# Designs tried in a protein design chat: VHH binders against Uncharacterized protein DDB_G0275255. Part 3

Target 1, 266 residues: Uncharacterized protein DDB_G0275255, of Dictyostelium discoideum (Social amoeba) (q8t2u0)
Amino acid sequence: SSILKANFYYKVDWENVQCFVPPCPKYTIQKLNTNEKSQKILDFIFPNGLNKTTLLGDESKTLIVLGTTQPSSKFPNNATDFLVTRVYKSLPLGNKQTSTDKYYMFGDNGTRCKTSPCPNIVAALLNVHSQEIINTISQPYEKNVGFLDSVWLSSKNIRSDDFGLIGQGTIKNGVISISNSFIYLPDPPIKCPELPLLKCVEGNSMTYSRDENRCLVSPRCTKFGVCTLSIPLCNKGYRLVSFPSTELNGCPKFFCDPEFVNKTHK

## First folded at step 6 (VHH; framework vhh_7aqx_2)

Design v4F (from a3 with L100F)
Fold by ESMFold2-Fast, scan of step 6:
Structure v4F (fold): chain B 266 residues (1-266), chain A 124 residues (1-124)
Amino acid sequence: as target 1 above (266 residues)
Amino acid sequence: QVQLQESGGGLVQAGGSLRLSCTTSGRTFSSYAFSWFRQAPGEEREFVGAISRSGGYTDYADSVKGRFTISRDNAKNTFYLQMNSLKTEDTAVYYCAADFVYYGSWDESRYDYWGQGTQVTVSS
């Protein structure tokens, strides 16, 4: 027989604590969607490929982790460590949370409709055996964030249970109103595919489209049009990226990507 | 709703291999995430492995990691558990389970769709 530990989803918080004698745990975890008491954590053991120092600095208050507790390796009788399986980080510029907000993961139930609304989404509460069918996910980010890649975010919502995202919000009449979305890290989860090199005839230049993982795809030789030289400014927490776009006749298409996601292009 | 049916169980010698299959009777196979659980006589049911809807993500119990592989074939409406380097302690009834959401957690209580189980006996 094997002993298996249950993994649960936790919100991470951080506070300066008065410390007279080590260990001095400064982190707390709160099990999502439960009334369980917060637990103090001395250290987190992260999966390979994630920058623990960056995530557990000032940004720790924006994290949700999936995992389980274990005795501290340095202080086994006095402190608790957390073994992390997955990490999610909140998108900047969400809406203020409400007292009725819960944390959800979303899945596609396979229903296909000719008309809206379509009850095609399963909203599953994290840590609690409860789920319901909804028809719409209402995100604040397209209104709050200029030049956000809405195809990327919409794909994360529909593929939420495939490590896409966690949504914090309130469901009413088959619609979830999201206050904050937490993105699974790393993003993209797999490196973008290599692009074939095309030799364009004189007068044409290589142009691209962007897929739902923020990867450049579908390289084409396109005759360049006349471009406007206006460069947008991104909201705090987002960085400007651009690429020569097929749909804009080779002119730059701009997006504001979250600063914490991996770069896929300039 | 989905119905699940296990097959491929039986008697195998320690160190051997066995492949379990779980077939579904429905049009929505590609909409489900799938898991395998097992239960030895007198023990509680335990998680074995899981595969996401896309098939891009898998999770395994530590006791089977490196020996068992879960996979899916959407064209055949079937998913599999390839069991290698079998041990006598792998003897159990194996159950397949399905849900629309890939939780990545151990909790069997989240699954509403289950097969009836298939016996795997590993002899020394």
Scores: ipSAE 0.419, ipTM 0.709, lowest interface PAE 2.8, mean pLDDT 85

Design v4I (from a3 with L100I)
Fold by ESMFold2-Fast, scan of step 6:
Structure v4I (fold): chain B 266 residues (1-266), chain A 124 residues (1-124)
Amino acid sequence: as target 1 above (266 residues)
Amino acid sequence: QVQLQESGGGLVQAGGSLRLSCTTSGRTFSSYAFSWFRQAPGEEREFVGAISRSGGYTDYADSVKGRFTISRDNAKNTFYLQMNSLKTEDTAVYYCAADIVYYGSWDESRYDYWGQGTQVTVSS
């Protein structure tokens, strides 16, 4: 039987470098939160359900992967492959996302408070055994990305599944200031539940709410109101989505979802 | 602070089944992700399986996939390792471990809370 290896978190990079003698690895990985030398990778073995070609193309530099190295199946003495366990993709934030900040995962420590700030979040450094209690995750996306689903993003920080998001940032006085966030893929991690078919009477139409996984939920028949909404334009890296909203009396509610997440509705 | 206690180990014939339990003290059971590790005689400690805080996500070592199932019962402050189709190679001391973060890593140094271990012996 094979020896089990510890998985580590790595940032993926790609360099257009001339290669004169095969094998010609096009990717590098750098272990997060460490000064270890970058390693060249010939191929990545992805979990089922992820589009490897789309993720590794020109967008490879936006990926964090959890996994372990193994000898190449084609060049076992001369090249290294990477067995991927989890994939995270950078959430776009304008033209600059370069940061030297450390990478963290978050968990809920169970502390409950009547007033804020509440020290209820564990911030755990990736790849090193170090954790810190914090009270607040401050991130730039809801402020700088128009029509972002803030309920969706907020749910990622300290979800019960513990791997919804990796945050790159700095901690000061119990607050982490996020410079870059990476979203666990696939998103949503489980396909949205089937919606029950409702038969609406004449004059009424089906309306919905949206949950933290971007799924349409709580269908009801609603008499539509007058809609006067303008159609927004999404920031680069985001796509416009809409649905007939119960809270807006059937009028469309707009969100800008990341282009790399799975569609949950039209 | 949390204390972990394993139970359910023992001697079993190859092809048999055992269910290990790990009980914990405290109000915060639901805040922890849990893992099982094992150490065979003369070998290094290795990962067996893990379960997330919600119980919605589980990970297993390739050698036990399809044979072992990890589960948790928040009402009883207990989590389990159901071991089916046991092989002589499964003979080891089994340890339970807890952490707030569900890393997906087999790095035992991540865990601050460990049980004392329970012996599982699988005979031919």
Scores: ipSAE 0.425, ipTM 0.725, lowest interface PAE 2.7, mean pLDDT 84

Design v4M (from a3 with L100M)
Fold by ESMFold2-Fast, scan of step 6:
Structure v4M (fold): chain B 266 residues (1-266), chain A 124 residues (1-124)
Amino acid sequence: as target 1 above (266 residues)
Amino acid sequence: QVQLQESGGGLVQAGGSLRLSCTTSGRTFSSYAFSWFRQAPGEEREFVGAISRSGGYTDYADSVKGRFTISRDNAKNTFYLQMNSLKTEDTAVYYCAADMVYYGSWDESRYDYWGQGTQVTVSS
């Protein structure tokens, strides 16, 4: 016989409670899109390559995890641990208020249209058997987060890897209005390939393009241009990055990347 | 809409191998993630393995990890379960299933499309 354990998606919360006698579980998990009561968790077992201490600090209130419960290794009769399969982290939106909107994952249904809107997106509710066809994902990040890499974010909604992003939002007239997005970690999923060093002729400099994984690609030697620079100020939770851009004739292109994603360049 | 049909089941000796195929009808094969489930006599249906739409991600039940491999061939509208080092405990009816979204969940309730099942019997 085999034991079949289903993995589900949970929101992680941190609960500061006074505890006199161990075990003292300080975390709670709430099964997404369900009315199941929250469960207390003593410890999380993370997959290799993720820093559990950093992710579960004050940031525990911004995490979604896929996984299952198991008896605590320290207190098997008195506490519960959580075995984590995947981790998603909330993309910062300044001073946002908490949302009670439902959580979705997105897929491409294969429909191709000559004109917009095109009903080509499947919006599937996490943890429950329910999905619907939509035509547009409306997200708040591009208008509220300066210099966000929109190509990177857009690629996460209907990624070829099929689980790059969880969207919390409300669907109306074939459009989902996102209130919060959660990014699959690690990001990028695979480290960017190393670029060869090009020795450029005097007066030229090495320039790049950026792909949907935030990797520098297509190195070229480009003639120096004259740049007019306004250095952007990134929103809280984002770090300024730049690279010499081929499309800007060697001038720096700026982005504000989330602080919790892996660095891909300077 | 997609229809699924399993093939490749049969009787095999313990330690042997079988390859199950699931052929789909319809023109949206590349839009689906696929899974295999099985049900032994007197037991509930259990997850075996899954493959994402791109084929870049696969998940397996612990009981079959390292022995079974799931793959897909978009040109043939078919996906496969290669079963190696078969055990008597692998005896079951095997079902293929499809969904447009790959959750990484072993929950069978997530799947809208199912095949009719193919019997695999592993003798000692």
Scores: ipSAE 0.250, ipTM 0.601, lowest interface PAE 4.0, mean pLDDT 83

Design v4W (from a3 with R27F L100W)
Fold by ESMFold2-Fast, scan of step 6:
Structure v4W (fold): chain B 266 residues (1-266), chain A 124 residues (1-124)
Amino acid sequence: as target 1 above (266 residues)
Amino acid sequence: QVQLQESGGGLVQAGGSLRLSCTTSGFTFSSYAFSWFRQAPGEEREFVGAISRSGGYTDYADSVKGRFTISRDNAKNTFYLQMNSLKTEDTAVYYCAADWVYYGSWDESRYDYWGQGTQVTVSS
């Protein structure tokens, strides 16, 4: 029975109380979608490849973790550690949360319709066994964030049962209104494939499209056109990325990606 | 209507290998994540491993990590558990399970469909 510990989703918060005698836990966890009291955590044990120090910095309040508690290795009778299985980080510039918000993961139920609305999305409540069918996910980020990669974000919604995201929001009449989305890390979850070396003739340059994982794809040789686009400024928490775009005749296409996601190509 | 059927269990000597299969029908295989659980006599059912819908992500219990590999074949509507370096402690009934949302979870209540189980016995 001590081997059988279920993983649950928790929101991480900073424990900002003065502590004079060790052990001094710096964090608390709150089990999502439940009324269980918060637990103090001394240390988090992260999977390989994730930067624990960066993730647990001043933005600890924007982190959701999947995992389980265990006695502290250093203070087994007096402190609790947390074994992390997955990490999710909130997107900057969401909307104000409401009292009816709950935390969900989404996926495609296989239903196909000729007209909208189509009840093709399952919304699964985290930490409690409850699911319901919805037809629409409404998110604030396309309106709040300039130059956001909407193909990337929308693909995360329908793939939350794989690598996607956690949506915090309220469901009404088959529609979820998202206040905040939390992105699975690392992103992309699988490293972008190496691009084939394309031999372009003199005067032509390699151009690309972008896929739903923010990877550059479909390389082709394009004659460099005259570009008149101004360079945009990204909202706080987002970094400017650009690539020579096939659809723009070799001119740069701009996106604002979250600063905490991995760079995909240089 | 929905069925999950395990096969490939049996008797094997410690240090040996077995490959378990779970063949499915009655639902869209490519839309589901899959897990293996096991239950030894007199013990609770425990998580063994999981594979995501895309097959791009896998999770394993610490006791089997590095020895067991989970995989899926969408063309055959079948997923597998390759068990290497088997120990007597691996003796159990092995169950396959389908979850439409990939949790990688030890929580049995998350899973939509279950197989009937296949016996694996590892002798010393």
Scores: ipSAE 0.013, ipTM 0.430, lowest interface PAE 6.9, mean pLDDT 83

Design v4Y (from a3 with L100Y)
Fold by ESMFold2-Fast, scan of step 6:
Structure v4Y (fold): chain B 266 residues (1-266), chain A 124 residues (1-124)
Amino acid sequence: as target 1 above (266 residues)
Amino acid sequence: QVQLQESGGGLVQAGGSLRLSCTTSGRTFSSYAFSWFRQAPGEEREFVGAISRSGGYTDYADSVKGRFTISRDNAKNTFYLQMNSLKTEDTAVYYCAADYVYYGSWDESRYDYWGQGTQVTVSS
């Protein structure tokens, strides 16, 4: 027989509370977009492919999880565990503020327009049976995070298909203004394809483009151009990455990727 | 608006296989994520499996993992549930469902677009 429970989306919180007698639950979950009271959680059971040690403790305060509660395997009558189906992690902002905005996922309704605005985005409220059609997702990250890969981030919206993101924001006049975005983990969801080894003739250098999954693609040999000498600094929570870029005639193109996403290149 | 219609149900012996189909109407098939649910007599409706809009992500209930496969064919406006190694416990009415968002939840209340159901009976 099946004993399936419905999964819901929860925001995770954590406090390192001193506790003298087990069980000592240090996590709290709050069901998104609802007035349900927070629940204490002892342990999280993660799906394969996630680095549990980098997601828990103080870092758990940046997480949204999809899943269901179950009795603790260690303390079945005294504590609750959480069985995780999906994990999303908050994308850092340089000047962070607390938001009380609602949480949404986005879909594509199939509408195609020759001009904007185009009402082709479905904004679905998490945990509540409610959707509305919008035309624009306004992300705060391009203005507040230097060298962020905007092609990568925009792909997480309507064009991300399966994996996407969760957007916390306010909808007005068909536009959602995002206050926080949460990225589906792991990212990229599938490992980048291996690059073929190309041997360039003397005077040429191997160059690449970057796709929406942050993978290096389209290797080619190009004549090396004159490059600038400046190296950018990334905002807190981001790491500097670079690659020899085809569009920059072999000169390094720099991005600041979130520290919590998987490395795809140096 | 989308309309869904199941087919392929019937009687099969334990250990056998069946393939269920769900055909859709309209020009927006590729914009939907799809799910299968089932309901046995006297029991609540339960999640069986789901496929994302692109087909790149699938999800299954633990009771059917390794035995059932969900797939989609955008050219035919049809999605499928291939059921292998059937058990008597798989006897139920099977329903297909659609949503624009691949929610990832097993919450049936999220779906506004449902088929009428098709009976699958597995005998020992």
Scores: ipSAE 0.416, ipTM 0.720, lowest interface PAE 2.7, mean pLDDT 84

Design v5F (from a3 with V101F)
Fold by ESMFold2-Fast, scan of step 6:
Structure v5F (fold): chain B 266 residues (1-266), chain A 124 residues (1-124)
Amino acid sequence: as target 1 above (266 residues)
Amino acid sequence: QVQLQESGGGLVQAGGSLRLSCTTSGRTFSSYAFSWFRQAPGEEREFVGAISRSGGYTDYADSVKGRFTISRDNAKNTFYLQMNSLKTEDTAVYYCAADLFYYGSWDESRYDYWGQGTQVTVSS
């Protein structure tokens, strides 16, 4: 009397086609890590809190979705809709994919080592129910993206709540070489804590550190040092953010955050 | 790495309450996400509820939402299903399941570790 349908991970594709007689599905889904044929989709039903218009359109080719198909609400006998459970968006400036690339999620296996390399990561193959132990995740973004928050990205790879990312890549000798990473949305998944309003004595200003969720933390009153005024330019797809840094004696610390993630500070 | 054992099942009257426990043997309890599934006689196994590794996220089937609560106690290597306002339709064998990842899907094939099941019978 219960008809629960299994959810699977799919890559979304999109082509603007001219069509005179509805339904005119312009989206296609491909089941990850399988040889199944692509399926046409008329519409996507997104979870509350995600902007469907921003995610679809020109950027739909950068999405992975978890979900299931259902008959179209508008054309129930002639078209298929997709009920979305999770959304992941491609991080800009990855590397070109290879034919041996597969899609994985990563988790901590609890192993502790005295020396490196340590086989402490489980790589779970999406849609296929297969896992293997690896020791290293090698990603292209440190090389390709200036001023990317590496603490944020590394924490997304093996987050304790598993709402991090999907990695596309090839595993060889216990190392995965990532071509593209897809970030779970929304990011951060929980809003940053509010910062207290504090008054510093004259000559001092409030300074911060940044945590792995890109939140400002550890407010302190710090005497200003002399700052350099060189402002970096971010790569396409990234926005410049800054904050008065405790480690830089109140001078601004710069990061280039992906444009599609939520702002965490002003 | 982990073995699961259910307890707390039994007979209960409609409108009553029951608390199921799932105890893990071995270490690394805090590394796993947990779910409850159930199977009524002659029916397929169905999802009941899930809790993430951190405990910050929970999901429930629509049929039990508002009546059942899933929770975890990392100090005791145990997670629970608190079942309130029980109905005769809740009669089933209840299974606990564990995986390294908190799935957004209710696909039981994704879980590597399962308990043996505990019978819950709700009488009218």
Scores: ipSAE 0.085, ipTM 0.511, lowest interface PAE 6.0, mean pLDDT 83

Design v5I (from a3 with V101I)
Fold by ESMFold2-Fast, scan of step 6:
Structure v5I (fold): chain B 266 residues (1-266), chain A 124 residues (1-124)
Amino acid sequence: as target 1 above (266 residues)
Amino acid sequence: QVQLQESGGGLVQAGGSLRLSCTTSGRTFSSYAFSWFRQAPGEEREFVGAISRSGGYTDYADSVKGRFTISRDNAKNTFYLQMNSLKTEDTAVYYCAADLIYYGSWDESRYDYWGQGTQVTVSS
């Protein structure tokens, strides 16, 4: 059989050295949680459904990729390509300093408690066989990003699909303090279900709820209520979305979704 | 604690099909992501395929993609590898493995629990 190389998690960055003679690698990769020398990459081979040009543009420095190196298809003896298995993109957090914190994946360990704190989360260091049990994930986004969908973000910490996010942070006393979160792409990972065609009687309008994947769900016909007239402004890197909300009697509910995630409604 | 036990290995002709099962004992089957690895005679162990806790995500090695399918049955505490269009190069001992976090990785060191292995031999 073919020998398969181990996949590792890498931070993507620009290759800043000027190149006059091809091949000219445009990118570097640095293995997460290690002091290994960065490697130059000529091209990336992305999974289907991802916009490679947008992700590798001037935003490439916000990416984490899971994958392995292979010889370049164009320059097999002189350049290296990277075969990508998974992509994660940094969730914007305004003007901030670069973090040197370690990178983790999280999972539910199956522990069930009657009282808090409950040691029910596994925090696994990427690229090394090392993990510890924690009870709390403390993230900066709900406090610092207006109108962020907190149900969406919270669901990604301990997803049933295990691909929710990568958290960069520091663990102390069973609590991880997140400095950066990286969202698995594409998001949502599965296309939202199609909404059934629902006819409302005169005087009623169709309204929805939002699930943890940002999908519109549970369409209902609702009498129009009294609505707030103010429209929020989203933080840089986020786009305003709205939908007629069942919980607000047909009035629009507003969220600020990351610009790099797929639109799920409207 | 999770114990893993493979079954369904055997001898099959090239172009044939075979289904491997991995049955777990323990109370936390639904908390684990599962993977299959294989080791051919005289070679290193290699990744074959993986399935997430929810079953919503699967990952496969390029050499088996389109031919092999991994699935899980939480009611039976069992997960499967359906192998179709078998090649002589698929001859190996197949191991099932479990992890609390799905890496989708060829890195075998990440998996905490392993089965004992089951032999698959594909003849021409």
Scores: ipSAE 0.119, ipTM 0.525, lowest interface PAE 5.5, mean pLDDT 82

Design v5L (from a3 with V101L)
Fold by ESMFold2-Fast, scan of step 6:
Structure v5L (fold): chain B 266 residues (1-266), chain A 124 residues (1-124)
Amino acid sequence: as target 1 above (266 residues)
Amino acid sequence: QVQLQESGGGLVQAGGSLRLSCTTSGRTFSSYAFSWFRQAPGEEREFVGAISRSGGYTDYADSVKGRFTISRDNAKNTFYLQMNSLKTEDTAVYYCAADLLYYGSWDESRYDYWGQGTQVTVSS
C-alpha cells in the first residue's frame, strides 16, 4: 500500500538566488498561513487541461497551488518537484498592494435568515485547522473594476462546491475585508453547455441571459430594440465580452472578464 | 453537528465488488462535502475519494480511479463508495468523513467529522 502525503496550499514565486551548478530550481513555494520557510522547486507537475508554461511564466507570482512535494524525477537526490492538485490565479486589481493578510476558503453553511446580516458563511483558514462563521464578504473588485460580472464573482465567494476562490483578507465583527482574491482554474470549471440552434421569425433576434459561470443561458427570440449604450473600456488584465441580451431587447450587454479565464461566448 | 456511520464492509474475493454506505445522524446532510479514507495495518491513513456538496465534483486517488465511484443521495442522508475490481491491496479499514467546506483530495486534516470505520478484506 502506498502512503499519500497531505496536500497543502502554497504561494508560488521565482527563485532569485544565483545557481551555477545544475539542477537549478527556478521557483519557490511558501506554505500559506504558516511560519515555514520557503522551499525551492525544480519543476511542477500540473493536472491535465491547464497550460503550465503560461501559468508558470512571468505571472507565476500570481499563483496559489494545492499539492505536495516529491523527489525530482530527473534529479531525485538533488532536487524537489511539486505535484499540483489545484491552481488559483490572482484576480487583477490595479493598485498592487502587498498584503500580509491570511488566506481563506469560503462556503455556505446552510443557515437561512429573513433579515441581514445572516451568519451563513464558513471562512476556513488554509493549511490550519481553524474556521469561523461570518456574515459578509467585502470585495474591492466590483467597485474598482468596471463592468466586472458581479454575479460570477459573488457566486465564487459562497459556493465551495464550485471550487470558486481563495480570499486573502482580514475578518472583523463577522465581516471579511478582501485584499486579494485567487480564482480556481480552469474557469468555468465545467465547460458551458451547447446552446440549441433556434431560428427566430422576421424582426426577432436570438437573445440570452448569463449565468454565474459566465455561460449564455435561456435562449429566447426577442424583438430587436434601439441600442444607445457606449462601448466600455476594460481595466488592465480584463477583456471586453458582449452578447445580445434578453433584458436589453437584443442590445449587447458588456462585461469585462479576466484575461486568464476561458472564453464562454464570442 | 453531524455523526457518521459506515456500513457494507466485509470479506470479498479479488475481482469482486462491494458497496460502502455512510449514513449521517443529524439534520444537515446537504450542507456537507464527503470523503472516503482508508488505513491498512501499520500504515498512515490515505485518501480514497471525495464528493462536493452539489455532487458536481468528485476526486479519486490514482490507485482507485476507474474502479471506485463515490456518490451521494441527499434524500436518504447517505453517501456511497462503489468498489469494483477489488484487489488484495484494497484491504483496509474504510472511514467516511465530512466537512462544510471541500478542501481538496489529499488534506485529511480539514475534516472535522469522522465515522468509526468499517473493515474491508479482499482475499486472493
Scores: ipSAE 0.094, ipTM 0.506, lowest interface PAE 5.6, mean pLDDT 82

Design v5M (from a3 with V101M)
Fold by ESMFold2-Fast, scan of step 6:
Structure v5M (fold): chain B 266 residues (1-266), chain A 124 residues (1-124)
Amino acid sequence: as target 1 above (266 residues)
Amino acid sequence: QVQLQESGGGLVQAGGSLRLSCTTSGRTFSSYAFSWFRQAPGEEREFVGAISRSGGYTDYADSVKGRFTISRDNAKNTFYLQMNSLKTEDTAVYYCAADLMYYGSWDESRYDYWGQGTQVTVSS
């Protein structure tokens, strides 16, 4: 319990009413999973390391923020600022979907099963004291986004730290069907480890595996070969990345990473 | 993504008028605030006028107030700059710009989407 205003999760949007006299709030916030009225926000105070201008630009409607309101530093009697603790960004899915689905974060309840389905997931509603046990998180991204790093995305569903994603969706028969996922920023949350400086013998080249943080890991020297893989095209909002893969005997492996996540390799 | 295309530029005599149009290929025209900027030879780009997302707020550079009018037509995915009482100092390349901001801004760094520009030449 906090004596000060508690942190809550809010969806960010643009203010859609004209303003003739300053201060002119450019943003609105709406508290997730509640019927509270939207609040006008003049400015956001972001954590160090996040580019506020980029995040609040043309894609501000795709943001969820965790934080609290405070009086504006410039207009304390007339405007409200928002102190941001965490930022989440919507993962692109092609068509813009207006969803009234509720917002959840997921945890592991410790249950272990020999067969599926296993009721081992806690789906906790954001901003309210309500949760439900589920057995499966069904997401639309792997089916609809070509070359998505599914290990990366799956690693974000259930975490014990603050870096888990937010899932918007509906629960039926122990399964949540996700309509929209919001990725914790920055991503990766921790800088990738440095790769050792190794020289391969003549005729061999360095190859890698990729971990759940999109970091290149496990460098190995493999023989250089001929590859006939086609270069894929990524869905809107995603950028093509590639690396020499140990799994593919030195042939490139391709992924389409979200444009808003930090680059981990070329 | 929004693509912007200017039209309506040309040569006009001082005291005359021109209407510039900026047509967007965007499916989300109503989500954008729009602005016009201009750049004269050898000078920096300067703000001309802006119109908010709703169309209810407009702003103009002091040099054009009372002479230029910005407007938008959501049904045509087009916005306009009506230029009246043109002066030789209005000679410039005119650019249209768009952003998802609540209202148009004089700050050119706020705009990520720009047209290719259209030349306006005002002769004495």
Scores: ipSAE 0.000, ipTM 0.081, lowest interface PAE 24.1, mean pLDDT 81

